# Ledger of designs, part 18: VHH binders against Flagellar brake protein YcgR (ycgR)

Target 1, 263 residues: Flagellar brake protein YcgR (ycgR), of Thauera aminoaromatica (c4kar8)
Amino acid sequence: MAELSTPSPASPAPLDGGRGDELEKFTLRGARQILQLLQDLITHRGLITAHTGGGHSFMTAVLKVDEERGRVVLDPSPDPQANRRALAAPRLTCVTQLDGIRIQFPLVGLGEGQDKGRPALFAPLPAEMLRLQRREFYRLQVPLAHELSCLLKAEDLARKPVEVSARVIDIGAGGVAVVVPTGAAEFVIGGTLPACRLALPDGEPIELDLEVRNLNRQTQRNGTEQLRVGLRFAALPRAADTRIQRYIFKTERALNAKARGGL

## First folded at step 1 (VHH)

Design nc16 (framework vhh_7n9e_1)
Fold by ESMFold2-Fast, scan of step 1:
Structure nc16 (fold): chain B 263 residues (1-263), chain A 121 residues (1-121)
Amino acid sequence: as target 1 above (263 residues)
Amino acid sequence: DVQLVESGGGLVQAGGSLRLSCAASGYTFSEYDMYWGRQAPGKGREWVSGISPSGSTTAYASSVKGRFTISRDNAKNTLYLQMNNLKPEDTALYYCARSYPDELWGYTDVWGQGTQVTVSS
């Protein structure tokens, strides 16, 4: 039997001490905290991935918090089909990142209309927001200038072996998210991709086995669709883990210095 | 409305067997990793076993490996845990959970209420 799972069976169990208790610690339910966090997302122009279910999502942003009406105003997708899926969904799961911390919240009762004559989506303010300050959930958004890529060994639409160079959009201690061109390959959640190659600056590509964790057809702000694949590091040699952590740390420091220095 | 409902717990003597079931509803069960966890009286929660969406990949905590078998029936939206050679130390509330589909590492956003397993010496 394969020793492959989201919790590592070789480590102290992630559920020791209670995973529900850990998530509760990171859950914001105070109205003022929720309003402040939403305002921080507006101020930092944070992009949000809104999951509509069935492996579909679209990119949005919080445009405004309407405290008087108790609602949040979201940027609609330029793809009408993505908006139809969102409006039909019983719930949106919104995922974003602020200062390297994962933020996640539900929106229920999504509607459409106009804000100051412009199309908008709106929903009641969320009753709770999750702000995960755990090392394994820390995600570095990879700067486009770094041209970070991962060579994936996968299957095409006809189930023939294919190698695909995928752009890495975020990276953390436990995995990467990549963008795959439409039609380049098929993925199966839970499937393994052996001997993939992660290209980091300052060295040879890292050879590693990846597990497909999630699969999402994401509609971009410009209306085009892309396939986002979440990939977990099935196992990492110590040297590879060190190089990944070093890349994350150095890049994070450089981005912080740029923000403070106006570079 | 997403629900996970466990059943099959009870009282058994050491060396005995139990089969737990978890009935899932309100989502596409076949697209999620599923897990069994447990919580013994006065102790924290402990991960027991996990299974991939297709059922081809399984993993177990060292304390139960070789004694417990996780499986799933995607046509019935049901997760199972076959527990053999039960020990008093296996006494706990057993609950199932799904991995969150949007997570690279997966974590639980939905837990069942649990089913109590008590193993007498």
Scores: ipSAE 0.000, ipTM 0.129, lowest interface PAE 15.7, mean pLDDT 78
Fold by OpenDDE, second read of step 2:
Structure nc16 (fold): chain B 263 residues (1-263), chain A 121 residues (1-121)
Amino acid sequence: as target 1 above (263 residues)
Amino acid sequence: DVQLVESGGGLVQAGGSLRLSCAASGYTFSEYDMYWGRQAPGKGREWVSGISPSGSTTAYASSVKGRFTISRDNAKNTLYLQMNNLKPEDTALYYCARSYPDELWGYTDVWGQGTQVTVSS
């Protein structure tokens, strides 16, 4: 009975070789940033896949960061063989996700010991951590208090122009999702809405072209029907892109600070 | 499952005619507005024509007005587009789409795969 060797989970495809320069933008090398990110992993109890090479991996977590000793403490595998492989590996590749962002970092010099009487793995702090925020895929949930809106230039059945003010519910580098009242306008997936106006808190509305990508009817708790419209930025001026990115960054930072009890 | 399937496309000479069909299934066809759209090579999707559930109201893009006629047969769950006096600029993938019912302002939520129309000079 030939034991069907369960195909070793395919080594995560090398992160598409975006030019070394693009990866650099997402690489954290600052000691403080690295410590903070590791601490965030601890706080969120982020599960980490540690790759030991040869198609082998085990699940772990960061248990502690020892700043004084410059080391990270990891949860050992319940599998002794996995731990042996980890200790024998010249390098661990750790992969995890936090808030939808892929995080990858190397650990070298792995050792075993005890932390508070429990078996643990120890490694020097990583020299670098990769935080892959694919701008295109990350969408910030817009706080209700920000009251972002988008003036949509749409058409009716007769292709008569109509303007609809829509609330923005999420925003990313690639587009926005908005909610509109049912019957407010005609939307066609793949259609372009030209010369729309996105209102950000930091200044004048941004004029941009939007492409309808998806439509979802939603019934609110109060029984009111709304239409969620996913919109792609069809043409975004550089200055507008910068403003949008700045807004996202600022808002995300604020939300994170609040989540940490700082606000 | 809601499905729209277009047919009737092909190659035609300028000045020629085609009739497109869109077969609808998986929903009450007669309750929805229906639309034709098209996408030319290298261009975005554009609205071509619309028709109300009863067929009493029709609309056309300015570019096709007087040349194209939209109609529907609710008993057959089929939408039609009669295209006359075709021009090279009409070359596109033509698709049908469904809108939400009972509103003057519709939301298109379903579309077909499209049928290719090529008009040669």
Scores: ipSAE 0.000, ipTM 0.223, lowest interface PAE 14.3, mean pLDDT 84

Design nc17 (framework vhh_7n9e_1)
Fold by OpenDDE, second read of step 2:
Structure nc17 (fold): chain B 263 residues (1-263), chain A 124 residues (1-124)
Amino acid sequence: as target 1 above (263 residues)
Amino acid sequence: DVQLVESGGGLVQAGGSLRLSCAASGYTFSEYDMYWGRQAPGKGREWVSGISPSGSTTAYASSVKGRFTISRDNAKNTLYLQMNNLKPEDTALYYCAKLYTDSGFYSPQEYDYWGQGTQVTVSS
């Protein structure tokens, strides 16, 4: 009777493969700093993607910081299954952005309860929060009208080659996030997708190798699930980097101009 | 009730073309991923192509890449598969599929709704 070793749920790979030493510079460990940052998230109604493991996540927000009890209160998912996954997870990885800065923090010891008669999730205050200020970590949300796409060379469950034309939802100097139909391909975190093609509006597609860094299954309100795939540029030619940067800058400028009423 | 009805199959010669259609009803078509699969004689069902709700994302099996094009018309609740340069190996019963329920919640068990299929036969 061969004990089918249930593959240990792959710990969510640290989102940014940066050298541990570089991340320390951006890690907040001070209690006051952590509290302030959490309060800022409340004030700005920052939406948080909470990763529960296994490629699953849900949208939440910090509702309250209880300093007396040393806990954070989160908005539960409207999906009871997401909440169950969250409660079963040994660690919740929370990801958000504030003023264009990526913030990441772990929550451990998640519980459910009520806050003022409403269902809520509770966790001890995070011991650390990562605030990535470097421009290299900035991710531009791609306007829908731009219709950026990335042709992914992947494999299906049978390890047969497949090509997926994936919509790019965000782009940065270090990589892209794409959305794919569920079941379109099998993605493995840490796996390399060779000879992919990123389509930018300004010319021919860029050929590049991509590394799968994260997977996020998002359930829509209608019950449809989308797979968000975070991809790192594994090998990016300098010319390609320049084009990507140019696109980001141009797009940001346009978005800012529009926000100011100039378009 | 979810209904998927495939059409457009037939007999074609190698190198020929066909356009398959899948009429969807009983749900909000525009909100769901759609897929084509096929089952060749004596083989299991295989994935052929997929398309996102908006059509902005498409996927293809390597065996059909460059020859097949998936598209959708959400106003008509119809999924399409343009098949060009058909080969004898493409002979199969072709199915369209919706993989999600209308529950609004994630289910660990994906429900697949498949049509009855349309037969494509490619002669040498």
Scores: ipSAE 0.000, ipTM 0.225, lowest interface PAE 14.1, mean pLDDT 82
Fold by ESMFold2-Fast, scan of step 1:
Structure nc17 (fold): chain B 263 residues (1-263), chain A 124 residues (1-124)
Amino acid sequence: as target 1 above (263 residues)
Amino acid sequence: DVQLVESGGGLVQAGGSLRLSCAASGYTFSEYDMYWGRQAPGKGREWVSGISPSGSTTAYASSVKGRFTISRDNAKNTLYLQMNNLKPEDTALYYCAKLYTDSGFYSPQEYDYWGQGTQVTVSS
């Protein structure tokens, strides 16, 4: 079973030689390899989550690779505050997927300008890109049409018990990422949400305990802000694990079939 | 500029109490989760407690649950940790933290801002 690789604050394992050696196998440093991967993200219209620090992120995409000037051009957020945070950040951490493979890279020295008369963000080409080819890091991006939800048991801003229906945006062997409306409830890293209910298409909701692993305010490409909550399966019964894996497998198969059939 | 300044540490006997404070500045304190972490001599950093922006949600490490209480005063931009029934194993440098994490399943946790810390020493 795949391990969640983002540790909570309670798990501060530093990157040592052994882990560094494993990551090195997946790190691209050749200029031509980096250019090709960025071009692949353009060709496949890969959506990128750009982390600007301070628990904030926004959705973007690579619009263009300028090989002559050694820079990438990114789609700015329609939220001016997200763009200001990005420009003020010493580094963006960009995360995306291509064919189920997690891709992560830093951008340093972000600026703003125009591309063909349209506002754009630009940065020097990254010196490295991480491409994780291991199945244990796989996250299924949940199709919007599936309307996958998780009913979270939390407390509202007045400390009153509330049930929050959160949309599941990705799912893996170790957990889910959900988006919640701002103001519905508050979450804290390390907190446990007991007796939540994950609704899968194949039967009754699965009751499970979830641990909050990360929190990010994400500005979508349409300018709306959502709280993205990363949740780890704290204890997962075998029957629940089997149903989740089956959903992931079948959905992956269906998406791959559509991609091959799309001309 | 973001600044976190801890205070309230000291030497105390086992079974005693201390209240730590963290004065925050340089950002909109009321919009962020805040955390306490600690580091004992010869050990790595350990997460102790967290509190949501409004204070409605809290979490604690199992080692301190029931003994420590995290709270915040958003009007004063101050985070607190009330520590009761202190044990020698609570001896550590205590840090106030504003955290950042990469989203998803593959990035190490990063503490966005850590203060200088306040030393807590518990004797038997």
Scores: ipSAE 0.232, ipTM 0.686, lowest interface PAE 4.3, mean pLDDT 80

Design nc2 (from nc1 with K98R D99G Y100L T101D W102Y E103S G104F S105E L106P F107Y; framework vhh_7n9e_1)
Fold by ESMFold2-Fast, scan of step 1:
Structure nc2 (fold): chain B 263 residues (1-263), chain A 120 residues (1-120)
Amino acid sequence: as target 1 above (263 residues)
Amino acid sequence: DVQLVESGGGLVQAGGSLRLSCAASGYTFSEYDMYWGRQAPGKGREWVSGISPSGSTTAYASSVKGRFTISRDNAKNTLYLQMNNLKPEDTALYYCARGLDYSFEPYDYWGQGTQVTVSS
């Protein structure tokens, strides 16, 4: 090809705070910074969710950065359909976290190849990476042992009200991501789910309205597919906000203590 | 309310050319990545091309690279696809799409499409 060509991420609206260039402030464009960040993802074995379009994603990881050829090498999915969707996509939108910092970057021009004789995916190095350190973008990965759930009030295919118990997989100041049982309900991006109930370990369930922000049929590393739904807290009373922040703080402290093998 | 309206499709012979247009309204066009996709009869949707907000960065599916050129006119809120050396395999409904903001995810709005038919 003539040259590497990458669509730039749009920054159409200010983040909360009313400044128009909010996302631009968090965008890395220096080649050295991008290479270092990709290397940090390799070193920490960071799992990446690669969004392929059409509401689909798969779990991957950066295996290697090939500076000489200007490309990254990615772990392919064990599901051949997920790999076909990725290769057909206009771009992958890659999302991960490193030390509580949200990292996003586009990959365009995805191809198939081999690394050390094993199948691999590769793409040109991203021209930019988004690195968000603000409280509203922090997401706690919810421990499976907590069995955190959210009872969603949604609609089925016939537009009849249904209640769905969904497992909470991550939680932050602005919302939750949940796993929904296959076929249990239909979701519309931008739609509101009223009077849902978030069950935290301590106390009564929190009643709140959730806005559907994204939908993802994610292929797991074992090849199975699940529906993941990103939900924004549409309105959050101070008492509910305090309880959610307390849960995040307590869980982080407990995870840090466990990682150190200490108390 | 966001609207995307495609035009410029039609019937052409193999080796011919067409220029597609997409008129955008209801948002600040110059701040969004824009894309062209297509769906052939009896087949799934396929990405064709993408362009950055400023128009300086473009990407193409391997099947069309070198034959198609994406461009935009931010003053007119219009996206274009110049299609050269058309092949019967390019027969499809072509639609434009707006890239998702804020989350960097794929498309949040699609047009109705414009039909392109390439005869042998």
Scores: ipSAE 0.000, ipTM 0.150, lowest interface PAE 14.2, mean pLDDT 77

Design nc3 (framework vhh_7n9e_1)
Fold by OpenDDE, second read of step 2:
Structure nc3 (fold): chain B 263 residues (1-263), chain A 121 residues (1-121)
Amino acid sequence: as target 1 above (263 residues)
Amino acid sequence: DVQLVESGGGLVQAGGSLRLSCAASGYTFSEYDMYWGRQAPGKGREWVSGISPSGSTTAYASSVKGRFTISRDNAKNTLYLQMNNLKPEDTALYYCAAEGYYLSDWPYDYWGQGTQVTVSS
């Protein structure tokens, strides 16, 4: 009776991204890290593009992480054909974004079933997840509790100087996004706002020049319109850059700690 | 008792390189963010670099960005700072510090005594 050596599950092919060595620093392999990231996707209702191969994909979401069974529960496609392709695929490549960070992970061994009486897809927990966080392009979503603000020196429609206190919604090494009330000031893409003041929690406001890079009008859930303004740091003093980098690092750590249940 | 012991400092010529080490003991090293700071004579402490517990996230002061590299070996409970293209303005006492995820916010929970780096013109 020849003991059929169960073929060792083929190590999932490295995600086709950049040089394997460069991606290693962005690859999560720790069970706890993977679980946490999946939980974060659930919490944020992150939409996932699941690639089934052959140029086919469908939208899904992580519905649940079953730690006891070591599996992830996914929302099936409303398209039965997409689900059939998914189940037939040797591997799903899942792609999503959370807080501006691209996340990729493979799922293998997909099955179908029911979760709480609803159709669901099931897969073993991924062995690895790629979290592409490039600091140069990373934009930290500012926690509301931090109440970061930027005093903008702008002009109104009459070109009269106005000062607008704007809430900072995200911050990166290269700039900030702020929200202002509609009509508070006139912004011109490519225009410079001189001698603005960015308030960080760790000290006195930072005086800096800002360049308007994008404008986006948004309607809030309450029906109020606000203007999101993307601002580039036009001339960032060295000391200010250091403070911003430190703030981003510290805040990211705190968010990660909270996500782990530590705060 | 928690200990952070810096080493690797010394005298170096401008354009030279040094590698600092910080040996950590008395706490769970792998659960802490680690930082390098420096203090030049007559100046306050300056943040230089930080690294997350896993090493996946790093940050640098603008003054050292592109020249310094922070790294850690959690198996050895050791933090490193590779310093390249050193400048006279990098002359300072360099110290390592630790900050846990679950502990109080800044200031740092632990810090070392420092190692002197002197860059001669």
Scores: ipSAE 0.019, ipTM 0.357, lowest interface PAE 6.1, mean pLDDT 84
Fold by ESMFold2-Fast, scan of step 1:
Order: sequence, then C-alpha cells, then structure tokens
Structure nc3 (fold): chain B 263 residues (1-263), chain A 121 residues (1-121)
Amino acid sequence: as target 1 above (263 residues)
Amino acid sequence: DVQLVESGGGLVQAGGSLRLSCAASGYTFSEYDMYWGRQAPGKGREWVSGISPSGSTTAYASSVKGRFTISRDNAKNTLYLQMNNLKPEDTALYYCAAEGYYLSDWPYDYWGQGTQVTVSS
C-alpha cells in the first residue's frame, strides 16, 4: 500500500475552508441560509462523508433540522466504532455535493440519542457552511467501458524519453488521475509533462501539458505494482476545456440516469 | 484546531541556501502525507515536494530535484525543506499542506500562512 495518495470523489477529502481567505466569499454565515441549505440536503437525500480525523470517515445524512433546539440530526453509522470515533472527535468535517455544488461544514459537540425511537447523532447547527462550484474540484470516475487513455511523455529512471499510455481513472475540470505500471516512467511532484495526449471517445486526442500533483503506489495481489498519478492541466485551451467539460457532463448525466433506475 | 505554521523564509542571494520549517499541531501528524508548495506573484500554485507519513518515500518537482531536500521529524510534528543553490525563479510564497488535496489547481488542505522566499540576482 502506497503512502502518497490521490483523493477520489467517492471519499472526498476536506478543503481548507477554515484557513483559506480565497474561500471566504463562498462561506455562508447567515442563519436562514444555513437552515435552507441543510433542508435542501434533506430534500435531495444528499449523502455526507463525515471526517473524524486520523484518516477516518463515515457515511451519513442529515435526517432533520431541529430549529427549536438549534441542532441537526444525523444518521449514525452501522459501525459502532465509527460512531465512537465521531463522538470522541473534537470536530467533524462534513463534505457533500448538491446539484454540482460542493458543500462542506463543521460540526462541533456531537452527541448521541434517539430520534423517534431510533438511534441518532445530534450536533448544534453549524455557524458556517462552505458552498463551492463542483466544476472546480469534481472528479468523474471514468467508466471502464470508455477505455479513456492519456499518452504521457515522460522520462524513465535513466532519464531517457519514454511514452506511456496510461488508463484514465478519473477526470475533472482541473486534471486527471491515471494508472501506470510502477517503473514505466519516473514522475516527480511539480514536474511538467509536455505535449501529452488525452484520448476522449469523440474526435482527435487533445494535446496538453500536465503537471504531476501526487503519486500513490499500489501492490496488486499478483505482486505487480501500479502507480496512480494525479495530473493537473497546466495550460488548457478553451476548445479542449469545452470538450472535457462536455464529456464529464454527458457521462455524469448518463451515470445519474442509470443510478435512478428508470431513465 | 489544526494548524500549520511555516517559518524560515527570507531574502537570499542566488546560489544561497535556506531551510524552511512547518510546525504542525491539532492532528496526528505522523499519519499524513505532507507537502511543500509555492506560489509566485501572478502564477498558480506549484507543488514542490512531498513526503510519506514515515518519511520513507519522497518526491520532488523536476525544477528543484537535486537542490531541495524534504524531511520530517514526527516526534516534533515538524516538516522541513532544505533549499540549496537557490535561483531567482525560486522566489515565491512557500506553504506546507497536509494530505487531502484534490486533482485541481485549487482545493487542497492548506492551513498555513506561508513564508516568503526572495532570491536576488
């Protein structure tokens, strides 16, 4: 198991909302706005990843907002240990998405009890909630059937030029994550890979410069190592950006329709 | 509360050296990947270096490889960046970041104010 990791959209990591001045304009502090956003999460049945620190998180949802008592009611984890970690944590960082918008908020003073005879977690209403455009950080998990690839122009361990065809496992507005066999090329965080070619299903490959942002080594059952590489779009032409966004949007719509089981 | 406090920046002549520190508190430092990033005026953020929780795995931007060394002291909850053979192009605000960043120019865990490094010609 590798130590340097690439976060996935299925288990989103918290943002620096408490310290980032650039995020201030996206922070809601009005009581009415906070109540309305929490109610929207209930209405849309939004799944929330609650981070308890130390790399631990669990899946929850807002069951209701108790305005009379000034608190939210959360669905407890079926894992009692996860609930114990949450209750012991000084803070939960809750992360979710709603209609293309990323939402993040802290909960402090978590307690346990019952709601209508069922176990529940309770916390005071958050004093702030972060709302960010999903497009800046959303990552689409690429369906295996799409066979998306990116031809990387890199160097091997001996500093010789090498071209590596890498499978694209996720894609967003800012970059892609790819998988390559360990040892196929040398990647360094912050290094630029010029003139790489991203193959989308329709049209010619998109030529673009990629910056290495993170690395994660994985050892498979058969002893074969693979490397997951997070890559940022260093300079993205408008036409390329449009094609990537349309692919993401179309694929997301199709996946959502399939998940709803009736479209 | 989680806190990252960078220090050690300053004004230095080309070819000089600086050592940056990042003091971490409020979380189990030894369980997280740690990173150094930088941002020059008018440019996007650039990742400089990364280190695994144990310190056994390190990675470097091609622009700094061979000149910079990342290290950590888990007993002191401190991350370091030793910078040698500094160039004017290394002029930037340097910041440390914890594990949890995304595949975006933009959202990642960053808790520090940064420390300014200015390299004169």
Scores: ipSAE 0.000, ipTM 0.125, lowest interface PAE 15.7, mean pLDDT 76

Design nc4 (framework vhh_7n9e_1)
Fold by ESMFold2-Fast, scan of step 1:
Parts: C-alpha cells; structure tokens; sequence
Structure nc4 (fold): chain B 263 residues (1-263), chain A 121 residues (1-121)
C-alpha cells in the first residue's frame, strides 16, 4: 500500500494543478456503487484495457462479480505472455468507457482460476473506481463503420519521415486515441506531431498539431499486439474545434437514438 | 525484477556539462520507451525527456530543450542524458524511468534510485 500511496512522478502532459483533488469527487468508494458499476460493465459487455505496466496492456472484460468472495472474474488474454505479465504485475490499471464516460480502477492480487470450466483471471474487488462525468473528459467511442483515420507525421525506425494512417478509436474535445499499424513508426510520450490530418466523414481532412500523451502496447482478444496512441490537440483552430464537436454531438445523438429505439 | 541504476551525477559549475547513464536490467530494454525525470530539493518530480524503443523519436521539456540530449544504446541496455550549458536551476536528483502510460498521475512504471546533479553559480 505504501508503494501505491507514493507521490506520482511528473508526466510529459500532466493534468491541471489540483487534478488529484478534482478527480476525488468522481471517485467511487462505496461498495454498492462499485458493485453496480462493475455489473453495468458486464451488462453492456464493456471491453477493458488492462494495463500491466511497462507500456503493456491487454483487452479483457468482466465476466462475473463474485460478491460472496469479494472478487471480480476477468477474461484472460489468448496470449500467454500477456497473462504472465498480468500475473507478475503488482497492480493492474483497468480503463474502459461506458457511454463515453471514462471508467478506471485498480486491481491488486491477480490470480488464475476457472469460471464455468474455462480459464479466467480473478482479483479482489477494487476499493475505488474513477468515473469521470465531465464534458471535458467525455470520449466518444468511434463507430467502426465511420472508418475514421488520422494521418500522422512521424519518423520510421530508420529516422526517415513517414506518414502513418492510424485508425481513430475514440475522440473528445481534447484529443483522439488511435491504433498505429505494427512497425510503421515509433512514438514517445511528450512528442509532437505537426500538421497531422484528421479525416472526419463530413468535409476535407482537418490539419492539426498533436502531442503524444500516452502509449500502450495492447494485446487484442485474438492474441495480436497493437500500439495504441493517445494524442492531445495542440494548436486547434476554432473552425476545426467546431467540426470535431459537431461530429461528436451528431454521432452521440445518433447512437443514443439507436439505443433507445432498438428495443 | 526490473532494476534501473543511474550514474554520472556530480558537482559542476554553471555553463558546464555532465553525462548521465542509466543501466537497465530485468526486462527487454529495446522494447520500451525510456524517460528521464528530476526532483529538485523540496519539489515534486518533473519530466525531463523521453526516447522511443529504437531511439528514432525523442521529446524534451521546454526548460531543457536545446541543452539536453537523450540517447540509448540497446546493445548495452543503457540510457543516456547529455546535459550541456547547465544552470543552477538544473540542480536536482535525476531519475531514469521505464515506460508506461499517463493515467492521471501514474505516468511511469518504474523509477531508478537517482543520481544527484548540483550546479553551482
């Protein structure tokens, strides 16, 4: 616990001063609230990115909440290396989204077992869960059918300029998260990518500067590895900001209408 | 059993130079982005610089850009920080850090023990 309570190191793109206190009001610590949120993740079949440290993560899901034993049951990775990293990790940081709202929670004491005769991972129920219900933290999960891409200006492994077409997986007022093709380029947290091009379904691509905020080497549920890159909008022109917000609003509205009308 | 061991710190006069090293073990060094951070006396930790797994991409804090150069030797599992034109405000304990992701204060997976840099005026 001492290790978990040590002051966090400075990051390349830290949140505003007072973010620790600000995020506390979005932290769920009540057992009933935690159980309900985990159950909501099961009901909505929410995919979870479990970060095992060292820039590694894998895709999982909550399969079950065992309230009597005080534990959660998670879907293991088909990649044995990802599971080995998870079991060796002192802590998993689980990140997911529910209706565009970021949900984050720690798991400590991960073990292996079986659920309904199939391999599973399990851990004690988290003591806290973060649920960010603020407009500035809202992230739209981009529908795969929209085929949103961002053309990144980067350097390849030989330090040659390269343009990388990355699939946009989520988007918010402050940035995008993308999936980069394997071997296309390398990225570093705090790095700047000038004159990138974000392709929205409506109109010409938007030219904008991006800053790398986070990097995750994620093992997918089929066992393949992807690099996920979180990118912050640096110098965002007002017209571009308007187009991005319009896309988010229209897509969210369409998804909400489909969800309510589909029963 | 990740271990990061920093070295190369010392006392230097303003305008001088130092080269820091970080010897890494317990993981496949060449697969991870690496970082340098520092902590001045009585202050919190500050990010200084980062480098991608192959070394093709680097980033620097505005306060050190143009004066510091990060590099790595994957064959030797070693990270470097070349510090030029040092200023008294660069006085700090310098740490190397193994990559992770930024998650509301959990920006790095592992920090080394640090190497002290003192810049006299």
Amino acid sequence: as target 1 above (263 residues)
Amino acid sequence: DVQLVESGGGLVQAGGSLRLSCAASGYTFSEYDMYWGRQAPGKGREWVSGISPSGSTTAYASSVKGRFTISRDNAKNTLYLQMNNLKPEDTALYYCAKSTYEIYGDSFDYWGQGTQVTVSS
Scores: ipSAE 0.292, ipTM 0.725, lowest interface PAE 3.3, mean pLDDT 81
Fold by OpenDDE, second read of step 2:
Structure nc4 (fold): chain B 263 residues (1-263), chain A 121 residues (1-121)
Amino acid sequence: as target 1 above (263 residues)
Amino acid sequence: DVQLVESGGGLVQAGGSLRLSCAASGYTFSEYDMYWGRQAPGKGREWVSGISPSGSTTAYASSVKGRFTISRDNAKNTLYLQMNNLKPEDTALYYCAKSTYEIYGDSFDYWGQGTQVTVSS
């Protein structure tokens, strides 16, 4: 009777394939620094994507830091199933941004309870928080008005080639995140999508190869599901890289100007 | 207040066609992605199709790809779904949805009441 070793739930692949050594420079382990960063997230009402494993995630926020009890309070999902997954997960991977800097931290030992009579999730304070300051890790949230799209060459469940025009929701030097309706195509983490086309506002689409780095199924409040696909630029020509960087820079500048009341 | 009103549903035979409409009001329609979803009897809600503000980007569920076409008329604040070669499996309540831009992607904050599509064998 061969014990079918239940494949260990694939640890959420580190979102950024950076060499472990490089990430150390951006890792906060000091208790005071961690507390401050969590407080900053509260102050700025930073939305957090909480990954529960298996390609599932939900949106949350830090509601409170309880220093006396050494715990963080999170907003539960409106989806009870997402909360169940979170509670069952050995580790919750939280991803957010503050002032354009990507922040990632693990939470372990999640529990449910009430905070001031409202349902809440509780976890011990994270032991470490990753704060990615390098520009190369920055992801620009793409304004809807720009309508960036990526034509994905993928396969369906039957391994038949399909093309999916996906909306780009964020872009960085290393890749893009896109959203697709559930069932549009089948994606495999680590798989390559060849000869895709990224559409930028400034000219012809860029042909490039994309590697699937992460998959996130998000349940909306209305019960619908959306698939977010994180894609790495597998092979990016220098000219394409320059165009992408230029777009990011120009867009950031415009957003900042608007935020300052200039436009 | 944001309002979405679906119409155009009905009974059709397999292989037939329908065109759904969704009239939007209460917001700047041309600035938001729009989506169609459906809910079949005894099943959860599923996405069918999506379209960007300008209509330049479209997406389809694999189950409807090649048969359904999403479009929009921003001057009329109306979303459309052309459904061709309908199958009994397409029987569902069809909803239109408005997207909301959030930091980590799109959320869907408004839904219509839906229009019933029934495909007979």
Scores: ipSAE 0.000, ipTM 0.228, lowest interface PAE 13.0, mean pLDDT 82

